# Designs tried in a protein design chat: VH-VL binders against q9h9l3. Part 50

Target 1, 176 residues: q9h9l3
Amino acid sequence: PRKMVAIDCEMVGTGPKGHVSSLARCSIVNYNGDVLYDEYILPPCHIVDYRTRWSGIRKQHMVNATPFKIARGQILKILTGKIVVGHAIHNDFKALQYFHPKSLTRDTSHIPPLNRKADCPENATMSLKHLTKKLLNRDIQVGKSGHSSVEDAQATMELYKLVEVEWEEHLARNPP

## First folded at step 19 (VH-VL)

Design z68
Fold by OpenDDE, fold request of step 20:
Structure z68 (fold): chain C 176 residues (1-176), chain A 124 residues (1-124), chain B 107 residues (1-107)
Amino acid sequence: as target 1 above (176 residues)
Amino acid sequence: QVQLVESGGGVVQPGRSLRLDCKASGFTFSDYEMHWVRQAPGKGLEWVAVIRYDGSSEYYADSVKGRFTISRDNSKNTLFLQMNSLRAEDTAVYYCAKEGYWQSSTFHRYFDYWGQGTLVTVSS
Amino acid sequence: EIVLTQSPATLSLSPGERATLSCRASQSVDDYLAWYQQKPGQAPRLLIYDASNRATGIPARFSGSGSGTDFTLTISSLEPEDFAVYYCQQYDYWPLTFGQGTKVEIK
């Protein structure tokens, strides 16, 4: 438990047409849901699309945002050696330009027992909000003001805890 | 420039098999879910199958489950649809489609790019 | 599955007129709704995503609105090239589903 953290990131659009996803916020919580890290992050390139409806990121958040390289260093220090839990976590790692060991990664969007518990097809990639509602009876990502990466990270951790024992046993028998 | 090019369509008898290919270019293929969508002649659009970015998971419409297999080769930027036990009702233009952007826990599974489609005709 | 019902089935209008197309979902799909245009012999083309975002290269005369269960595609002033079939599609629930389509034809 002490070696486990959950991560969720928010991205904005950069590049000529805003199609490049760049990290703009990162939140990390511990096993109990306590926030270990939550920072707005300044991309190295000009932001073309804040994607506020989904990211929750606004221009004002970038005024005192942590530069990407600095933030990346801070985040990597936290993640190193930890079991990292996330939802569709490969996107978060991609935005961080970082790759965590597969054996220490837990993707709640790809855990068949979790889907089974939610009466969903085991091979379907379910959204975080649907799983959270079904299994935790909690509404997340409500409204149009944008997502909270802290809320999403906490929900992700809580979901994983529901299947932690059986999944860890599975992984022990079938290491990645 | 994003481009999707389907191939492999043709005329087959019921019960036979056919494999469709979709060659992708102009984007990082391995970053996205890929989908197949079909359209029967004179009819609407029907989602068929999806495959995860790394091929680790696949999901199907009930109408094709157990008969069709979606797969991908990221090293070749190619999407596949193996169609077995074909039926007359499988007759359609088959499109490969790229989904929109992912953002952390949010999935935007609209299709921003489509191939030109390849016609599959199942008839005796 | 989520059923998307489009109305009207056929919309007969003249160039320059305003077109309003409706898409109703059997249950809320939040803003996970897209609109496509399809012309005969062509693949569908994305017009709107996330209910109200215009896709790259799509003319300003196209706009999407709505949230939850009721969505609208508006063409402010029809151009000759706009006569086609239009589909809505939800991506909040599995399986992904499309509306049955609305045909916009010339009066």
Scores: ipSAE 0.911, ipTM 0.954, lowest interface PAE 0.6, mean pLDDT 96
Fold by ESMFold2, fold request of step 20:
Structure z68 (fold): chain C 176 residues (1-176), chain A 124 residues (1-124), chain B 107 residues (1-107)
Amino acid sequence: as target 1 above (176 residues)
Amino acid sequence: QVQLVESGGGVVQPGRSLRLDCKASGFTFSDYEMHWVRQAPGKGLEWVAVIRYDGSSEYYADSVKGRFTISRDNSKNTLFLQMNSLRAEDTAVYYCAKEGYWQSSTFHRYFDYWGQGTLVTVSS
Amino acid sequence: EIVLTQSPATLSLSPGERATLSCRASQSVDDYLAWYQQKPGQAPRLLIYDASNRATGIPARFSGSGSGTDFTLTISSLEPEDFAVYYCQQYDYWPLTFGQGTKVEIK
């Protein structure tokens, strides 16, 4: 059976007026929620907006952060050949400048059975915070200091497990 | 420069259909969820619909569910709204709207750019 | 559905005065709140996003504050171009909703 990991990233603002999203932290956990990777990452371009309220990224985190190209190589080695779970995972892959096979990709923001279990509209993109509260009775992303990608990756894996059997069977019948 | 240009508005009778187009430029269209927002004459703003960045799913306000269909063609940077079974209460200026920056596990669904709007009048 | 209640409905002030506009949510929307300005015949213009961040090109006299259920847009010193309708919008939960507006008009 293929190994499964969950990923979450945090982005900072680069480019004109800080509106380009660039990778500044990445966390990967295994099926049991153990941390396999958690690094601050230095984008190759100037940071205009740390977006700290959401990203938790501060200037001090960048001082010894792993350069993007090196971090990307480390991360892709972990992801290769695995089922990768994320929330709005296309954004994580965009930040990594990476394409993961759709057949090995699971996006908790786009799983109708998960929304149904939460008594949410099946086609609405629900936030990780709301799904975690409704289905796990747990508050994540608490406070104004920014989010933890470890916490978020762990929550994402726990959410996926709630629908894993059903969704894996669905994907087997309906290859992406 | 980011630009959104709506077209296709006009006067139609109740029960008829219209399709609105929104042409986008100045940003990577396929990175963003796109929305329609409407404003009845002299009234406030009402969110109408959203479509996922890749066009794979859509969500609608209850007032239009089952009658309107949002869609997109990312190869042409174009957003669409098919409006069927139009009612007088659908009379409004319709705006297409772009979400702000993208992030990972948070969604920033404020609208940093709006089109000029196109007027739809449903009247006998 | 999250209802946003703006107050006052109309704010009559003179240029140079401070305007304080209120937006209250029926449940917490965290910091997922934006403010827009709209002039007659124009599309809305983003002023503030994520409760307190000034949008690109918006003058420093505009500021947003608050979190959760109570939010404020402040215009520190009104200029003639600021007389318009202002809307708040939440994006914490579906459906996305707007307040009914506050008209800021010249006294």
Scores: ipSAE 0.835, ipTM 0.932, lowest interface PAE 1.1, mean pLDDT 94

Design z73
Fold by OpenDDE, fold request of step 20:
Structure z73 (fold): chain C 176 residues (1-176), chain A 124 residues (1-124), chain B 107 residues (1-107)
Amino acid sequence: as target 1 above (176 residues)
Amino acid sequence: QVQLVESGGGVVQPGRSLRLDCKASGFTFSDYEMHWVRQAPGKGLEWVAVIRYDGSSQYYADSVKGRFTISRDNSKNTLFLQMNSLRAEDTAVYYCAKEGYWQSSTFLRYFDYWGQGTLVTVSS
Amino acid sequence: EIVLTQSPATLSLSPGERATLSCRASQSVDDYLAWYQQKPGQAPRLLIYDASNRATGIPARFSGSGSGTDFTLTISSLEPEDFAVYYCQQYDYWPLTFGQGTKVEIK
């Protein structure tokens, strides 16, 4: 349990048209949902689209944001050697320009037993919001103010706990 | 500049098979979920299938489930649609479509780029 | 599945006039809604995403509004090139679904 953390990142748009996703916030929680890390992060490139509806990021959050390189170092230090749980976690790792070992990665958007438990098609990729509502009877990402990466990371960890035993056994038999 | 180019369409008899290709360029293909959407002549748009960024998962519309297979080769930036047991009602222009920008925890499955489409005609 | 109903089926207007297109969802899709424009012989083109965000390169005369079950696409002043078919699409639930389309034609 102490070797497991959940991560959720928020991205903003950079590049000429704002289509490049850049890390702007990262939250990491432990197995119990305690916040280990939660920082606004300043991308190395100019932000064209804050994507506030989804990211929750506003211009004011970037005033004292941690530079990307520094934040990346801090985050990687936390993740190293851990089982990292996330939802569509490949996007978080992309934003971090980091690749965690597959054997130590858990993506709650790609766990068929979790979908089955939620009475969803096993091969359908479900949003964190929908799974959280179905399995935890909790509403997250409410409103239009944007996501809370802390809330999302906590929800992700709680979802994983529902299938942890079964999934870990599966992975032991079928290493990625 | 993003570009999607479909190919492989044609005229086939019912019960036959056909494979469509979609060549992608101008973006990191392996970062995105890819979709097929079709449009029967003179009709509206119908979502057909989706494939995960790494090809590890596929999901289909009920109308094609068990008959169509979506796949991808990220090394070649190519999306595929294998269509088996074709029916007359499968006659349509088939578009490959790219999902919007990616975020964590949620999926923004609007289609910001489309191919020109390739026509599949199933007729006896 | 989520059913999207667009209205009207056909909208006949003149250049310079305001066009208002409606899209109603059978249940709430929050703001997971997009609008597309399609001209004859062409692929659809994204106009609006997330209910109200204008896609890159889309003229300011196009705007989207709404949330939940009722959405609107507005063209403030029709240009000759705006006469086309418009589709709404939800991406909150599987399967992804489109409206049946609204044809904006020249009066």
Scores: ipSAE 0.915, ipTM 0.957, lowest interface PAE 0.6, mean pLDDT 96
Fold by OpenDDE, fold request of step 20:
Structure z73 (fold): chain C 176 residues (1-176), chain A 124 residues (1-124), chain B 107 residues (1-107)
Amino acid sequence: as target 1 above (176 residues)
Amino acid sequence: QVQLVESGGGVVQPGRSLRLDCKASGFTFSDYEMHWVRQAPGKGLEWVAVIRYDGSSQYYADSVKGRFTISRDNSKNTLFLQMNSLRAEDTAVYYCAKEGYWQSSTFLRYFDYWGQGTLVTVSS
Amino acid sequence: EIVLTQSPATLSLSPGERATLSCRASQSVDDYLAWYQQKPGQAPRLLIYDASNRATGIPARFSGSGSGTDFTLTISSLEPEDFAVYYCQQYDYWPLTFGQGTKVEIK
């Protein structure tokens, strides 16, 4: 349990048309759901689209935000050597400009046993919101004020716990 | 600029097979989920299939499940649709479509870019 | 699957008039709703995403509103190039589904 953390990031839009996804918040929780890290992060480029509906990020959050380079260092220090659980986690790592070892990565959006448990198609990529509702009977990402990366990271960890034993055994037999 | 160019369409008899290609350019192909959407002549739009960014997962509409296979070669920026056991009702213009921007824990599966489509006609 | 019902089937208007198109979902899809424009012989073009956000390059006369089950696409003042078929599409549930379309034609 001490070797496992869950991560969730929020992105904003940068670049001329706001189509570049840039890290603007990152939350990391431990196995028990305790928050280890939760910071607003300042992208190196000007924010064109806060994508608030999804990111929950507003201009006021960037006033004292941690510069990307500094935040990245802090986050990587926490992740190093850990099993990192996330939902569509490849996007989080992409935003972090970081690649975690595949053998230490768990993506709850790509675990067929989790989908089966939720009576969802095994090969369909399901949203965190839907899986959390089906399996935990909990509503997350409610309203239109944007996501909470802490809430999402906690939900992701709870979902993984439901299939942890089975999936870890599967991975042991089928290493990536 | 983003471009999607479909090819491989044509006229085939029922029961035959056909493979469609979609060549992508102007964006990082391997970062995005890709889709096929089709449109029968004079009809509306129908989602057909999706493939994960790394090709590790595919999902299909019930109407094509078991007959069509979506795949991709990220080294060539190319999306494929292998269509087997073709039926008359598969006659349509087939579009390659790119998902919207990627975000955390949410999949925004609107299609911000489309190819011009390739026509598949299944007829005896 | 989520059924999207568009209305009206056909909308006959003159240039300069306001167009209001409806899209109703069989169950809530939150804001996971997009609108497309399609002209004869062309591929669909994204107009609106997330129910109310205009895609890049889309004129201000196009606007989207609504959430849950009821959505509206509005064209404040029709231009000659706006006469086309419009589709809504939900992306909250599998399978992805489209409305049957609304044809905006010149009166």
Scores: ipSAE 0.915, ipTM 0.957, lowest interface PAE 0.6, mean pLDDT 96
Fold by ESMFold2, fold request of step 20:
Structure z73 (fold): chain C 176 residues (1-176), chain A 124 residues (1-124), chain B 107 residues (1-107)
Amino acid sequence: as target 1 above (176 residues)
Amino acid sequence: QVQLVESGGGVVQPGRSLRLDCKASGFTFSDYEMHWVRQAPGKGLEWVAVIRYDGSSQYYADSVKGRFTISRDNSKNTLFLQMNSLRAEDTAVYYCAKEGYWQSSTFLRYFDYWGQGTLVTVSS
Amino acid sequence: EIVLTQSPATLSLSPGERATLSCRASQSVDDYLAWYQQKPGQAPRLLIYDASNRATGIPARFSGSGSGTDFTLTISSLEPEDFAVYYCQQYDYWPLTFGQGTKVEIK
């Protein structure tokens, strides 16, 4: 059976007025929530907006950050061949400039049974914060210091486990 | 630069249908979730609908559920709103709106760019 | 549904004065709050996002503050072009909602 990991990334603003989103942190956890990867990543472009309120990233984090090309190689080696779980995971893959096989991708922001379990509208894209509070009785992303991609990846894995059996059966019946 | 241009507004009778188009340019359309927001004459703003970046999922305000359908064609950079069973209270300027920059698991659903709007008038 | 209550409904001031506009949410929306300006016959224009960040091209006289349930838009010295309607919008939870607006008008 295939191994499963969860991923979460944080982005900073690059390009004109900081409108381009560039990868600046990536965290990967295994099924039990143990951290497999957690690195600050230096974008190849000048950082215009650290987006610290959301990213948790500050200038000091970039001092010894791993260059993007190197980090991408490390991350892709971990993801290859695995089921990868994320929340709005297409954004993580865009930041990595990478396309993971759809059959091996799980997105907790787009699983109707998970929304139903939370008494949320099935087709609404719910935030990780709200799903985690409703289903795990946990407050994540607390405070104004920014989000932790480790915390978010761990929460994402725990959310997926709540619907794993049902959703894996659904995907087996409906291959992408 | 970034542009959103709505079209398809007009005067229609209650119970009839109308389709609105929004042509996008100046950004990678398929990277963003897109919205319709409306404003009745002399009134405030009301969010209407959202569609996922790949078109796979939609969500609606209660006031339009079952009557309106949001859709998109990413190959044409076009957003649509099919409005069926129109009522007088649907009379409004309809805006196409783009979310701000994308972030990982955090959804930042403020609207950094708006179209000019297209007026829909429902009267008998 | 999260209700945003703006006050005052109308703010009558002269150019050069400081304008303070309030937006109160019926429950915490953290920093998921934006402010828009709308002039007659125009689409809304984004002023502030994430409660306190000025949008691209917005003059420094505009500032946003607050978190949770209580938010403020401040215009430090009103210019003639600032007389308009201002809306707050929350994006913490569905449905997305807007305040009823504050009209800033010339005295």
Scores: ipSAE 0.851, ipTM 0.935, lowest interface PAE 1.1, mean pLDDT 94
Fold by ESMFold2, fold request of step 20:
Structure z73 (fold): chain C 176 residues (1-176), chain A 124 residues (1-124), chain B 107 residues (1-107)
Amino acid sequence: as target 1 above (176 residues)
Amino acid sequence: QVQLVESGGGVVQPGRSLRLDCKASGFTFSDYEMHWVRQAPGKGLEWVAVIRYDGSSQYYADSVKGRFTISRDNSKNTLFLQMNSLRAEDTAVYYCAKEGYWQSSTFLRYFDYWGQGTLVTVSS
Amino acid sequence: EIVLTQSPATLSLSPGERATLSCRASQSVDDYLAWYQQKPGQAPRLLIYDASNRATGIPARFSGSGSGTDFTLTISSLEPEDFAVYYCQQYDYWPLTFGQGTKVEIK
């Protein structure tokens, strides 16, 4: 059986008017929620908007941050060959400039049984905050200081565990 | 420069169908979830539908469920709204709308760009 | 469904005056609230997102405040181009909903 990890990233704004989303933090946890990777990452372009309200990233975090190319190499080595769980995980892969095999990818924002368990419409894309509150009775992303990618990755893994048996069976019957 | 241009509006009888198109330019269309929002003459704004960035999932306001279908063609940078079984209360200007910048696991569903709108009139 | 109630319905003021617009949510929407301006015959224009962030190109006279259920849009000194209808919108939970609007008109 393949090992399973959860990932969450934080982005800052680069490019014109800060509208391009660039990787500035990545956290990876194992099945038990233990942190395997958690680094601030220096984007290859100038940061226009730290987006601190969401990212939690401040100028001081970038002073000793790992350059993107190096961090990407470290992260991809951890992800290769594993089942990777995330919430809106396509954004994390875009920020990493990386394609993970669909058969090894799990997105808690797009699992109808998880929505059903939360008494939510199956086709609605639900926030990590609301799913975590409804299904785990936990408040995450509390306060105005920005989100923690460690907290979010841990919550994502716990949510996936709630539907893991059903969803893995579904994917086995319906290969992507 | 971000642009959204709607087309396909017109006058139709109740029970008929129309398809609206929205041409997008100036951004990577396939990175964003897209929405339709409508405004009846002299009235406020009503959210209608959303479609996932890759077209794989859709969600609708209760007022249009079962009658309207949102879709997209990312190769043509085009958003669609198929409107069937039209009713008088569907008379509105229909806007396509783009969500703000994407952020990892957080959804920021405010609309930073809107099209000019296309008028649909369902006349009895 | 989260209901947004705007007040007042109409605000009659002169250029140079301060405008204060209220949006009240039927339940907490945290900071997931936006404000739009709409002039006759035009599409809405984003002013404020995330309760308090000014959108690109929006003048400093516009500011948003509040969190949870009570939100305020303030225009510190009205300019002639600010006479329009203003809508709030929440994006915390489905369906996305708008307030009914506040019309800011010349006294």
Scores: ipSAE 0.837, ipTM 0.928, lowest interface PAE 1.1, mean pLDDT 94

Design z73
Fold by OpenDDE, look of step 19:
Structure z73 (fold): chain C 176 residues (1-176), chain A 124 residues (1-124), chain B 107 residues (1-107)
Amino acid sequence: as target 1 above (176 residues)
Amino acid sequence: QVQLVESGGGVVQPGRSLRLDCKASGFTFSDYEMHWVRQAPGKGLEWVAVIRYDGSSQYYADSVKGRFTISRDNSKNTLFLQMNSLRAEDTAVYYCAKEGYWQSSTFLRYFDYWGQGTLVTVSS
Amino acid sequence: EIVLTQSPATLSLSPGERATLSCRASQSVDDYLAWYQQKPGQAPRLLIYDASNRATGIPARFSGSGSGTDFTLTISSLEPEDFAVYYCQQYDYWPLTFGQGTKVEIK
């Protein structure tokens, strides 16, 4: 079987009014939850809104942050050829300005069996926080200090493991 | 600038069908979850339906589940609401609404932009 | 579903006065709470998101506070254009829900 990694990115606001979401941190963990990558990333444009409540990003984190182009190269090397697990992962790929093959992508925010297991509506997109609490009995993203992308990536991988067998079989029968 | 323009409202009899359209511009439509929210005359706001950015999933309020269908055509930057088996209580101004900026792992489902609304009147 | 209860139903004030609007949730919604302003014949306008973040273009006289179950929208000094209906909305749980609204009217 192909190697799996889980990814979680944090975004800050750039562009007019800070409405452009730009990558500011990326964390990647392997199947066991070991950190493969965790870097603060410097967007190419001026940061207007750090979105700290969600991103956990502060100005001080950008002082020695890895330039976007460099970070993107590093990240893509890790992701290439792997099954990439994420939560609302299309946003992470968007921030990375990268397209990962759909057949190698797993989005835990859109796995009906996972929602069923959590007693949630199958077609409702659930937050990572809620699913983690319901299925792993663990609190993540606590407080207002912002997310930990490492913690979130690990939780995402653990959630996926709960439905991996069933979902991989489903995907085999119904390739995207 | 972000614009949402709704159309398709009108007067219909109970049991009939109606389709609403919402044309989006000024932002990358395909990046965002889109919603319908309605407001009965003189009443408050009621969330109706949501559709995923790529149209791959929909979720509905219980009041409209099984009767309404939300869909989208990202190539045309258009959101739709197919309303079947309409009832008098469906009478409302229907707004299309855009979710807030996107982040990883969480969803910020406040509505930073709204259409002007289109009135749907269901009466005999 | 999460029930949001706004109070008071109607708030009668004069221009220049301070307005304090309450929104209480039936259970904790963390800070996943937004406030909207709606004037007659218009669509709602976002004022506050994430309980305390002022939306772009919203005057500084508008502020939001609170977390969990109790939230407050404050208008420090009412302007004539501020007389409208205000709604709170939670986005922590499905289905998304709104408060019933508070009407701020001129005394």
Scores: ipSAE 0.881, ipTM 0.947, lowest interface PAE 0.6, mean pLDDT 96
Fold by ESMFold2, look of step 19:
Structure z73 (fold): chain C 176 residues (1-176), chain A 124 residues (1-124), chain B 107 residues (1-107)
Amino acid sequence: as target 1 above (176 residues)
Amino acid sequence: QVQLVESGGGVVQPGRSLRLDCKASGFTFSDYEMHWVRQAPGKGLEWVAVIRYDGSSQYYADSVKGRFTISRDNSKNTLFLQMNSLRAEDTAVYYCAKEGYWQSSTFLRYFDYWGQGTLVTVSS
Amino acid sequence: EIVLTQSPATLSLSPGERATLSCRASQSVDDYLAWYQQKPGQAPRLLIYDASNRATGIPARFSGSGSGTDFTLTISSLEPEDFAVYYCQQYDYWPLTFGQGTKVEIK
């Protein structure tokens, strides 16, 4: 079967008033949580708001960051043909200006059996932080220095593993 | 300029139905989860419902579950609230509301833009 | 459900005075807290998001502080247009909830 990776990105604010979300870090881990990719990425537009409280991105990170077009090429090469797991993963794909096939996409923010395991309403979109705490007994995104996309990608993969057999069978019976 | 314009409010009797519309402009509507928030006359704010950016999932306050249905048409930039089995306690101004900027695995569910509201009065 | 308790219920002050509004959560909401201003006949207006960030177009006299369970909205010098009702809102966990409001009125 297909190899599986997890992705998480951090975004900064570009465009008018910093309201456009642009890719500034991307981390990809394999099934075992080993880091396959972790780079700071320079957006093609002026950064208006580093959003450091959430992104962990600071000016220093941009000095030697990989230009967006180059980073995008590297990232898409890793993602092609693989099952990609993420949390609210549509945001990561928007930041990459990329669409991954729905049949190869897994979004831990939108898996009803995962919510049920956490004793959460099946249709509520739960944060990565809360699912990780409830199901893995781990505190992630701790402190006010911003999130680590490596930590978040690793947590996302571990969450998916909790429902992987059930969910892969569900998707096989109910193809998109 | 972001704009949200609600319509469809009015006076109805208990047990009847009403549909609210919210027309959005000035932003990419399909990028955002959208909410309804209501306020009874002279009272505070109550969150009512949310719908996922693609319309695939909805979540409701306990007070309206099973009676209200939130939906959206991204091709028309329109949010809807179908309100069935209306009760006197549903009397409120109903606002549609837009979440702030999107991030990766973090949901920032504050409301940076609100419509002007539409009044629903349920009276016998 | 996370209950937000605002105090005081009413704050009677004169223009030029400092207003301090409190919002306390029944459990930690981290930094997932917003403040809104609402005037009669108007929709709420976002003032502060993520506990301490001023929204676009909000004057510097408004500031938010706190984290976890205790949050404060400060208006350093009240202007005549600041007399309104203020609500806090948490977005850490479902359902999303608002405080009951603090009315800031002219003494």
Scores: ipSAE 0.849, ipTM 0.935, lowest interface PAE 1.1, mean pLDDT 94

